# VHH binders against Pentatricopeptide repeat-containing protein At3g56030, mitochondrial: the designs that were tried, part 35

Target 1, 310 residues: Pentatricopeptide repeat-containing protein At3g56030, mitochondrial, of Arabidopsis thaliana (Mouse-ear cress) (q9ly43)
Amino acid sequence: STVNPNPTASPGRRTCVEFDNLIFKAGSSGDFEAVRRLLNSRVVNACFNTTATFKFLTNTDSYSSSLEDLRRILPQTDAGYTRKHSYETLIARLCKLGRIDDALVLINDMAIGEFGLSTCVFHPILNTLTKKNRIEEAWRVVELMRSHAIPVDVTSYNYFLTSHCYDGDVAEASRVLRKMEEEEEGVMSPDTRTYDALVLGACKSGRVEAAMAILRRMEEEGLSVLYATHAHVIGEMVESGYYALSVEFVMAYAGKDKRLDEENLGSLASKLIKRKRFKEAKMVLKEMSVRGLRMGDALREFHEKNVLQS
Key: E = the ipSAE of ESMFold2; O = the ipSAE of OpenDDE; V2 = 0.75 times the mean of E and O plus 0.25 times the DockQ between their complexes.

## First folded at step 20 (VHH; framework vhh_7ocj_1)

Design f6 (from n3 with A50V; at its last look DockQ between E and O 0.87; V2 from the best seeds 0.00; counts 0 for: pae E 2.7 > 2)
Fold by OpenDDE, look of step 20:
Structure f6 (fold): chain B 310 residues (1-310), chain A 122 residues (1-122)
Amino acid sequence: as target 1 above (310 residues)
Amino acid sequence: QVQLVESGGGLVQAGGSLRLSCAASGFTFDEYAMGWYRQAPGKQRELVAVITSGGSTRYGDFVKGRFTISRGNAKNTVYLQMNSLSVEDTAVYYCAASPEEWLKWIGDFDYWGQGTQVTVSS
């Protein structure tokens, strides 16, 4: 839950960006005591850590020393949320840097220190490993979670599911789904990301109709639909030569969300143009125009040249 | 590579029986749901029977207890015992397979055999 920074920060309070900059300066200069103080202070000031908080930590010559210093000072941060949040933020940063082993070291630090290990602490690690198709390692991390009596949640499984679906590996996707079902009833419920993955998998396996059916089910169940989910379907339709169907699809979902409409119709128009399906492209662009949807520069140019002058 | 090879089809008189076999390879058999479909000339493909990895079965409405789907784990084979055959049962019969959990979501089988012809004479 991305805690929205309360906009009512009194004019004299430092912003999250300001804190990030200060921490950057301190970390870059090797003043880790200042880093510690700033980590404490920002939470007190309702400025949570961001993805920029530990940007000073990079894959450079100073990486090892900086990490050591961070490992030294993090236990000294304010107990509870501040400390836990700092570890989570740093773990995320390490994952971004591809330093998974170091992230796991911090997990161990948290375990030993009892600094509030939870399922979410492992998400960046699982996400990174599965994205890199390091699936076996990701499962080892799952086992690590279990060894610490940390429950494996739907998000964790979704990383695996998404990875396999992306690869079109329906057998492995099915195995993940089975594992999800084997979890305690009511604890593991498919969510938006689960459905997204399944739609993706259906598309990658050439099952456009199934993809659409899953999407419809998602909507019927009242789940929020990701833009990416529509994109999967549109992409596969065009790829498979279902041009008329793709137009029908975007038109069927149009009118509910302007941003989604811009994304879907714009994307489809672009894809159709690339495939020299100009008739269908013009139809989509006309609809965009009628609805007052924003067009990118390329589409605008195409529209002006081929639709308005015609 | 996933392979499904049907056998056991042929000509049979009305009221007769046939046993179809499907030999499966290229996947973990015990994790897959298996099915039989048929397609008569000029008709759509229709579900005959499905069996889950756990042995649960489902049949098409026209089966009415005449057919039995079963699976042999040791041989990675699925069978369709067809009794009391009628001329209307004349069709190409297809074996199908899909990862079971995937099938639940997708609602269609991923792998298909080439089919075996069943002809029931009057």
Scores: ipSAE 0.828, ipTM 0.929, lowest interface PAE 0.5, mean pLDDT 93
Fold by ESMFold2, look of step 20:
Structure f6 (fold): chain B 310 residues (1-310), chain A 122 residues (1-122)
Amino acid sequence: as target 1 above (310 residues)
Amino acid sequence: QVQLVESGGGLVQAGGSLRLSCAASGFTFDEYAMGWYRQAPGKQRELVAVITSGGSTRYGDFVKGRFTISRGNAKNTVYLQMNSLSVEDTAVYYCAASPEEWLKWIGDFDYWGQGTQVTVSS
């Protein structure tokens, strides 16, 4: 679903976007005292940091001077939620910029200041490192978490698992799964992201039947299926030449989530057209039209020319 | 590059015995589960035996008691001792391997040998 960037837009109050814009102007002009005050006051106004809050921090400033100013003023924000969330938001921004070493400096700042380190602040660091295939560095971050008595959670392991499954490295994926099973901080159960990684790995190994069995287990456990998870299965079915089965698959799951249906049927139709499977593509497009599902421009034009007109 | 090479198949008279071997390479043998499957003429491939890295075993219902799976970790080899063979045991026997924790989730073996023929004469 859509994210509401402003949970309350009461008349006469600043919105989260307005606070982010003010912080952008202040930070861009070097007024970090104003940045500090805005970080405090937005929480009082029921507005919280967003992915846009530290957008003024970029890789194009001369020497990361904005980061050093942020490092100076963040300890001076209101204690508790405000300060903790400001650090978390900045760490996530630095990871988005690829500045992992700077993100780790902020981890150390939080530790020294005793600002309440938690597992979630490490998630963007682990995500970025595993996506860039810097696996040994990611495991060193896990060791850093353990050195601070920060629990390693399912989300943390899922970043490793997804990376290895994406690469088709079943041996390394298996080692991550063993580590998850051996977790000593409590019972660790798979979640939606764990199942997504397993489906991805089954698909990268050419195992459509296993991927479908894993999807059935997700449904039986009542887990929400990620849109990407269905995409893995659809892609592998088409790559493996299971065109009729791919149509059956999307039809069997249609009717439960309109946005999922739009993505599944639309993606399948596009892939079938690329493979010159026009009979199957027409079937999917007819069903999209009957169900009132949105089509992209290319699909609409194909549909109008080939289904409605001839 | 994972390699599984079966040997020990051949012709045997009913009531006889054979020992199959599967030499494995290209992976960390003691992290993998190993298995034997068979495919008889006109039938689907079916489980014969599985052995975990820790030595725990499981057998297909029809082969328990007559067959024994074992592994020699020093030689990276898995074995199937087949006793009291009957004509119904005639099949191609396949060695299989997968990382143990991966197999628990996926349910199917990743790597397969080319198979060795076992023929039991009446």
Scores: ipSAE 0.508, ipTM 0.817, lowest interface PAE 1.9, mean pLDDT 86
ESMFold2 (binder alone), look of step 20: mean pLDDT 84; pTM 0.853
ESMFold2, look of step 21: ipSAE 0.417; ipTM 0.784
ESMFold2 (binder alone), look of step 21: mean pLDDT 83; pTM 0.849
OpenDDE, look of step 21: ipSAE 0.680; ipTM 0.872

## First folded at step 21 (VHH; framework vhh_7ocj_1)

Design k21 (from o4 with A50V; at its last look DockQ between E and O 0.87; V2 from the best seeds 0.00; counts 0 for: pae E 2.5 > 2)
Fold by OpenDDE, look of step 21:
Structure k21 (fold): chain B 310 residues (1-310), chain A 122 residues (1-122)
Amino acid sequence: as target 1 above (310 residues)
Amino acid sequence: QVQLVESGGGLVQAGGSLRLSCAASGFTFDEYAMGWYRQAPGKQRELVAVITTGGSTRYGDFVKGRFTISRGNAKNTVYLQMNSLSVEDTAVYYCAASPEEWLKWIGDFDYWGQGTQVTVSS
C-alpha cells in the first residue's frame, strides 16, 4: 500500500514584492504578454500594484518601445479595477520619470476606452507639474479634467497652493484659495494638506506668528498635524534667529505624540547645534532625555559630551 | 515693489476731524484687502479698520462709529475718515494691505506703510 504522500503544497499566495519582481523580469525581457497575465493575476490574489510595479520602464533607449507595448496590453487586462489600477500605476510611473506628455496620452487612452477616468488619475500629473513650477500646464490639465466632467478636488488645488506657498507667493496662493471657495458652492473643505501649505506659506513670507496661529486653528478643528508642518515652523524660527521661541514651541507641542516629539526636538537640537546655539540645544536635549525620546547618534554624542559631563 | 504711503496726519483738537489717505502701488489693488492700524506710545498695535475687495468693513471696538474706512475714486487709494477725535486716539496710524483670501487665513496683513502721526490735543 504505497501511500504516495504527495503533500499538494498549496501554492503559497505570492506577495506584492514577488509580483513586482516577476513583472520586472517580464518587462525587462520584453515579454509583455507575461506582464499582462501577471497584472491580472496579482489582483486576483489581492495583491495591488505598487510604485515598483513598472520600475522596468526607465528613461533608456527601450523606453518608447516598452511604452508602446504597455499601451497595447493594458486594454487587454481584466476589465474594471485591474485595468484602471494598472493605468493609474503606469501614469504615476510616467510622472516619476518626468514623462508628463506620455501620461496625458494614457489619459486619452483611458477616455477613449472608457476605462474609468477619475480625479485621482490626474493627481500625479498635477503634483509633478506644480512641483516643477509648470503652473500654466497644470491649469491646462485642470481644464482637461473639466472637459471630461471630472471634478477638481481639494487635493488638486492643494498642489497649486503648496507650490505658491513654497515660493512665498502669497498673492497667487490667495488666488488659489479664492478658486477653492468658488468651486462647488462651498462644498470644498480644507484638509490637513491645505493647512500645511498655508503654514509653509506663512513661514516663507516671514510670518511665524501667523504660522503658529494656523497650527492652533488646526488643533481647534481637530485636524492631525503633519510632521512637515511643524518642521516648517521650526525651520523658519531657527532661520530667523528665534531660538528661544523655537524651544518654547517644541515644548508646547510635546507630549502628544512620541514620534513627533522625537522628530521636532531632535531636528531643533540639530539645527541649534549647527548654529552654535549650545545653551538652547542643551535645553532641548535635556528635555529629550527626561522624556525618554530617541536621539540620533550625533545628538547622543553631543549630549554625553556637553550635558552629562557638565 | 509694494509701497504704501500714508498722508493726512497732524495735530487736531479734541472733537475735531482728520482724513487719512493711503496711496498704494506695486500690486493688484482690487485683489487686496486694505486696513488701518494704530500704535500709541507704549501700547500694542491695534486694528482700526479693514475694508475688503467687495467693500465690506470691520472696525475696532474703540471706533464706535466715529471712523469710516473707504476705497476712494482715486486709483489705489484707501481713506480713513476720523471724526470726534479724542486724546486717546493719539497714535501713529499705519496703512496695511494683504491679498484678501490670504488675510482670511493668516489674520494679519502682509504689507505696511511707514505710518503717519496723529496727535489730538485736549
Scores: ipSAE 0.673, ipTM 0.868, lowest interface PAE 0.7, mean pLDDT 93
Fold by ESMFold2, look of step 21:
Structure k21 (fold): chain B 310 residues (1-310), chain A 122 residues (1-122)
Amino acid sequence: as target 1 above (310 residues)
Amino acid sequence: QVQLVESGGGLVQAGGSLRLSCAASGFTFDEYAMGWYRQAPGKQRELVAVITTGGSTRYGDFVKGRFTISRGNAKNTVYLQMNSLSVEDTAVYYCAASPEEWLKWIGDFDYWGQGTQVTVSS
């Protein structure tokens, strides 16, 4: 129930992997009293649940029995963080297994037991449903959240927004944005993932200039740009034939993060070569060489033949 | 499918008036911002007017109070009343639409009509 001293100070102290392995063995053998004890003791050893904690729960022939046993022992874990995190971890595992109805049963268990139901527990459910394009079901989960007086947060709305922007459904994306503005507190602020979804949506609509404007606004707000967000823009520029603009884009952002530069310039050079845009590709490769950026084998060979010898 | 159909264009004498209409279909009209743009031969397309779902309006600088945008939400139609027309107003006029919250972020309209010709004779 309490945080213990630094686990590396005593080499014989159990690690998170060791706790997960012990829980796997206990759960696989049906010893759920041991599972309960291990869930409690790992927290007092400053070793919290991981994505591996409930890996013994699978979709094999007898999986229903294991879930019922977990439902029995989780209320018996230490109150507070231990119990809340155990439920969160199990719900996330069930979502990974595609067992959304079972995850919702655990939501109800937490509500009845008054175990501190919160928005975070719903996140894996919403994420899974929106990624599978089960949007109507995801909104029913939002209604379930409201029925428990649980606020819908920016992370929850971002799952919907990202899904609609990925599909190019600007009308539905706009409806999500309106809902975000209408939240009762009125303090819901866009975050980095909100901006990523908007850039993705602009790119899917073929509007590179709009994507660039959104990126500028993101930076003006002091938010860091995700690597994936840069990738959306680069990909769309090349697909739309904006080759010179794509070179200008990567050059404008180069110099702050060498790993990002390697991804951006390398990816762009490869895309330009595939499109037979060798003049633009040579410009990018020269810049990569000047900056000391790492190249893959095919890109390095192209560079040696076509850039260093010219 | 989103469709915007302009009407009401034609030939008009300088100093005259014309009312353009744009019938909209394929979307929830109450959620969309609507606009009018124009493009004269050899010139770039330019903003004439925008109207939000709440009725707020914005006009291009060249309008100088001569044009009025309005919307009939019950009829899924946006209008442009054009008064005191001059030869410089000769252009193809385009209706534009986007979901309002999306437009705030993107900064450009998603959907466009095919345009209606307005010709002002001296």
Scores: ipSAE 0.450, ipTM 0.796, lowest interface PAE 2.5, mean pLDDT 86
ESMFold2 (binder alone), look of step 21: mean pLDDT 84; pTM 0.858

Design k22 (from i5 with A50V; at its last look DockQ between E and O 0.88; V2 from the best seeds 0.00; counts 0 for: pae E 4.7 > 2)
Fold by OpenDDE, look of step 21:
Structure k22 (fold): chain B 310 residues (1-310), chain A 122 residues (1-122)
Amino acid sequence: as target 1 above (310 residues)
Amino acid sequence: QVQLVESGGGLVQAGGSLRLSCAASGFTFDEYAMGWYRQAPGKQRELVAVITTSGSTRYGDFVKGRFTISRGNAKNTVYLQMNSLSVEDTAVYYCAASPEEWLKWIGDFDYWGQGTQVTVSS
């Protein structure tokens, strides 16, 4: 009685990475029926799309044909979440490729097909346009959203705000803030990204004290501070020659988050060294050492040479 | 280029009055909040008055109803009517401007005039 115990290894749940790889192979080979099946299958297996899902779509000679095939098969994906999620993922990919017009074509496809247009579907488009300083086009997209009765959220406005603040255009930033206030009385509240943008704007306009004040307000409101927000302030302080103030700043915020401390103090030390502000740099590095913060290789070398041998 | 040009300062006796003017150019005036600051020798700059685009006003604590900020009929001009002046009001007075919503967040003005001297004698 030869009990062939071959336990049929339950086909192990494919990972998101595995699905992405399979889709990549299928898409690259022009097998879009396989792409469709895989898009359906991965959701059933609780593997959502990633930024790598449509990586096979690139700015090459096959781009147009591939996009056409994708537009053909996406409506054939499972209705509901799978289909919507696939469109969102592809739109994001197109935006990454700088194919904004094609992304808008997909928006139209979704509208016609009633495939679940929402505010978040437009975020990648707005983000890309504003980053490229295509502001008027971005506003046209906002109008498109409105035409579809899709609400414009704080994230959407933050893209505009960030762009203007990055440019140091406080007038335009102010106009965006006004619009945010006017559209939905009481419903739209500034979030972490809003504050980040304002801090950035303050820094770019040479107002370090104002930046710090905004940061304090953020803290008072209980909002989480982004690493980038501190980086803006540190960068501007050093650029403006406020070396002692920069040291004071990082010390004042130290002790709450080790990773943040490593980033802030490490970044400051590097910037100070680059500007040959060695006294201040040594102070920062000493503090890093005392706190047991991780140093990059360059900083470690500097610390060993200039602090420990002193 | 943004320009703020103050005028109307000078010497006045205690109890007297002055009217300061600020002519603004180089920006959309109707979108900007306007303000007056002053700085006395050896003292910090302090807020005198602010007027919003809607005409709402705010004054420093020392004003006590003596001063009035207004937007004039003249194009892009802000005024500071100062009454019942005292020796303590001696300072350089500065006109300031900022986009209104930005000012709400930043808490400081973006543009400043060169200032006009106000001297109040005993």
Scores: ipSAE 0.716, ipTM 0.886, lowest interface PAE 0.6, mean pLDDT 93
Fold by ESMFold2, look of step 21:
Structure k22 (fold): chain B 310 residues (1-310), chain A 122 residues (1-122)
Amino acid sequence: as target 1 above (310 residues)
Amino acid sequence: QVQLVESGGGLVQAGGSLRLSCAASGFTFDEYAMGWYRQAPGKQRELVAVITTSGSTRYGDFVKGRFTISRGNAKNTVYLQMNSLSVEDTAVYYCAASPEEWLKWIGDFDYWGQGTQVTVSS
C-alpha cells in the first residue's frame, strides 16, 4: 500500500477558524477525504469543531449528496472524541437547517456503528423541536432516547419547560416539572436554565413578585441568570407597573458584567422614559454615569438635559 | 378557560358559621392545588387556606383552628367551612387555583375567582 504519513504539522499551528475554512473549501469542492483528515488533525491541534465546521452543508432539499458523503466518511474518522464530536456537530448543523429527519438518520448511524450514542447528541434535536413548538415530536424523541437506554437529563427537560413557559402554558410546564421529579435514575437537580424557564413563566403569567423570589433563590444557591432572563423580567416589571422594583432589580444584579449592565440599565431607562417615568429613569441614568456605563445617543441626550442640568 | 366561582358568602352574626364553595372548571381538577385568600378593605390579601391534590392542608396563622378547607374532586369543588366568626373575618374571600407543581416552584397562585363577600356583624 502507498502510505503518505503526515511528516510534520505546518510551521505555525492552525487556528480553529483556519481549520473551519479548510474544511469548508474541501467540502464545497467534494474532497471528503480531505474533510476526514482535517476533522482528525484539528483535534490534535486542540481545535474542536465549531458551528462553522459543516457550514458547507446547506439546505437544498431533504436529502443531499453532501450528507451522503459525510455519512460515508464520518465512521472513518479517528475513534473516540473525534468521531463522536463530528457526529454531534453534524447533527447540530442539520438541526440548524431544520433537517430533523436527517439528524435522526445520523442517530441511527451512531447506534448501528456503536459510536457512543449519548444524551448530548439528542440535545440539539430536542431544542429545535421545542423551539418550533413540535412538542409531540420532541416527546417521541425522548421515547427514542429511552429505547436506546440513554438517560434523559435536566437539559432535555429544560427545553420542554422553556417552551411551555414561553407560551405561558402553566399546566404543561407543571407536567414537565412532575416528570423531572419522577425520574427513576434519581431526583433531578434544578440548574440555571430550569430557574430561567420558571422566571420566564412567572413573568408571562404576570407574577413579577414570584419571579423575583425565584431570582433570589438562585442567588442563595450561587447560580447566575442568563441575559435573556434579565431582559424578560425587566420588560414584565415595566409592563406591570413595578417601576421602583425594576430599578431595584437591575441594581441588585449590576456589577458582574459591564456589557450586561449597559444593556440592562440602558433598556430599563429607555422603557421608563417611554412610559414617562422620569424620576425612575433619572435614577437609572445617574447610576449608569456613576458606573461608567456607555449610553446610546437618546439616553445620553436625556441624561444631559434632565440629570446633569437639574 | 379556567373559571372559579365562589358562593356561600353573606351576612352572619359574630360567633356564627358560613360554608364557602368554589366551583372550578376549565382544567383537570385533580392536578390543581386549591386555596382560599381574603382581603379586607384597605388591607393586603392574605392566605386563609391551601389544599393540595393529595389533601394536605395549610392555614394562615389567624385561622387558629376555626376554618377547614376541603375538596370534593367528584364535584370539582373546594370548600371553606368557617366557624366561630368574628368581625375581624369580614372580607372578600377569593378562591385560587394553580397546577400543583407550578405552585410548589413559583410560590404563587395563577388563577383567581371573582370573590365573595363575607360580613360578620356584632
Scores: ipSAE 0.197, ipTM 0.673, lowest interface PAE 4.7, mean pLDDT 84
ESMFold2 (binder alone), look of step 21: mean pLDDT 85; pTM 0.861

Design k23 (from f1 with A50V; at its last look DockQ between E and O 0.88; V2 from the best seeds 0.68)
Fold by ESMFold2, look of step 21:
Structure k23 (fold): chain B 310 residues (1-310), chain A 122 residues (1-122)
Amino acid sequence: as target 1 above (310 residues)
Amino acid sequence: QVQLVESGGGLVQAGGSLRLSCAASGFTFDEYAMGWYRQAPGKQRELVAVITSSGSTRYGDFVKGRFTISRGNAKNTVYLQMNSLSVEDTAVYYCAASPEEWLKWIGDFDYWGQGTQVTVSS
């Protein structure tokens, strides 16, 4: 969905959605001077680019012409935030379209124009390549980053780590972790995404006790735990038949975040019901009721018939 | 396929010595931490020694300077030199391996050998 970054917009003032719609019409009709003016004026109106800004650019018969027009007008946008963010947004769009070579052309354009390269324009390229398992190409992009004196950041390493952990490739995950340590010892700290990847990797290896230890360390360091990270652990426990442990896990973490509790207990209850573990499921649903947590329709129906009537 | 093959076990007189070897294949040896564990009948598996890729070592409390772990990276082999053996050292000895930085996070070794019997007679 399109997010409005200007929550106090006045009546008659253009919103970010309206700017994106105007840019879509202008770009679709070939009016790239209008695109340039709209990119400038939206920032004046505190309406920043979105994932929809360059949606008119597609993989159609004319896509090479549209990109060349964008390459011509982007250097002509207002210097500073406007131009940098326009390049970032376009690079991200090209990556979403699978047009990595074109994204790299824009990197070169930014370098030649001295428009200020940073890690953020490389992130969508690395993300796309690692998700597609094009790891060798992703490392070549890292070398390109270094050739422009851009150090590899924790976010960049996390794309590699997540990909290897998802595939269960513990040897390659370990190599990424070593590179993170070597980049600058004591300065590059693991973040929430790093811990998520490690928990996923532990779960893929069937190492539920290790996954829980990593999660505890994440909490002890004060990092926000992603809902997906808890889902990895709950899923692995149920898949491995650790039903009682799964209940203990969700109860041990309950009480910190109502939304997380609703997700964890609800998801676990559903998985237990699917596995015919009705005694454990009833314990989880009873706890959800006691804590005032929201249940989905199927869970509420089960709870009404099997917990409240017992 | 990762494979760890222990050798060098057998029967030895109390006070004697043995050298265990573990031949490793199926992974990049110099990226892995290597270890030795043992398990006597009816007891829990316990750490004997760990050696990192850089050669740093750690030993179980019961070792008390009697055992030495080493690695021959050119031969993809880890060794355990066991001196001053006593009857309480009788156990099956297992070779273990994991990628080193992964092991730091996971806390358990990923790969295990089949074990080699060490029996110390009085």
Scores: ipSAE 0.534, ipTM 0.817, lowest interface PAE 1.7, mean pLDDT 87
Fold by OpenDDE, look of step 21:
Structure k23 (fold): chain B 310 residues (1-310), chain A 122 residues (1-122)
Amino acid sequence: as target 1 above (310 residues)
Amino acid sequence: QVQLVESGGGLVQAGGSLRLSCAASGFTFDEYAMGWYRQAPGKQRELVAVITSSGSTRYGDFVKGRFTISRGNAKNTVYLQMNSLSVEDTAVYYCAASPEEWLKWIGDFDYWGQGTQVTVSS
């Protein structure tokens, strides 16, 4: 009685990466029926789409045909989350490729098909347009949102705010802030990204003290501070020649988050060294050492040569 | 280019009055908050008065109802009527401007005039 114990190894749950790879192969070979099946299957297996899901779609000769095929098969995906999520993922991919008009075509497809058009579907488009300083076009997208009775959220406004603040255009930034305040649908509350943008704007306008004040306000309100927010302040301080102040700043905020400390102190030290502010750099590196913070190779070398041998 | 030009300063006796003017150009005046600051020798600059685009006003603690900030009928002008002046009011007075919503967040003005000297004699 030869008991063939071949334990049917339960087909191991495919990972998101595996699905992405399969979709890539299918899409690259022009098998869009397979793409459709895989998009359905991955959601059933609790594997959501990633930024790599549609990576086979590139700005090549096959772009137009591939997009047409995708537009054909996406409505055929499972209704509800799968379909909506697939559209969102593809729109994000198109935005990454700079194909904003095609992204808007998909928005229209979603609207006509009633495939769950929502505010978040527009975020990649607004983000891309504002980053490219295509501000008027971005506002047209906002109007499109409104025409579909889709509310404009704080994230959407933050894209505009960030763009203007990056440019140091405080007048336009102020106008965006006013619009946020006037928004009828509920009290729009500024979030971490709003404050980040304001800190950036303050820095770009040469208002380091104001930037610091905004940062303090964030803390008082219990908002998480982004690494980028500190980076804006540190960068502007160094650029403006406030070396001692920059050291004071990073020291004042040190001790709360080790990773943040490593980033802030490390970045400052590097910037100081680049500007041949060695005294201040040594101070920062010494503090890093005392706190047991990780140093990059360049900083470590500098520290060994200039601090430990001194 | 944004320009703020102050006028109306000078020498006045204690108990007297002055009216300062600030002519603004180079920005959308109706979207900006306007303000007056002063700085006495050896002292820090201090807020005298602020007026929003909608006409709301705020004054420094030392003003005590003696000063009035207003937007004039003349295009892009802000005034500071100062009454009951004292020797302690001697300072350089500066006109300031900032986009209104931005000012709410930043807490400081973006643009400044060159200032006008006010001297109050005993």
Scores: ipSAE 0.689, ipTM 0.875, lowest interface PAE 0.6, mean pLDDT 93
ESMFold2 (binder alone), look of step 21: mean pLDDT 83; pTM 0.851

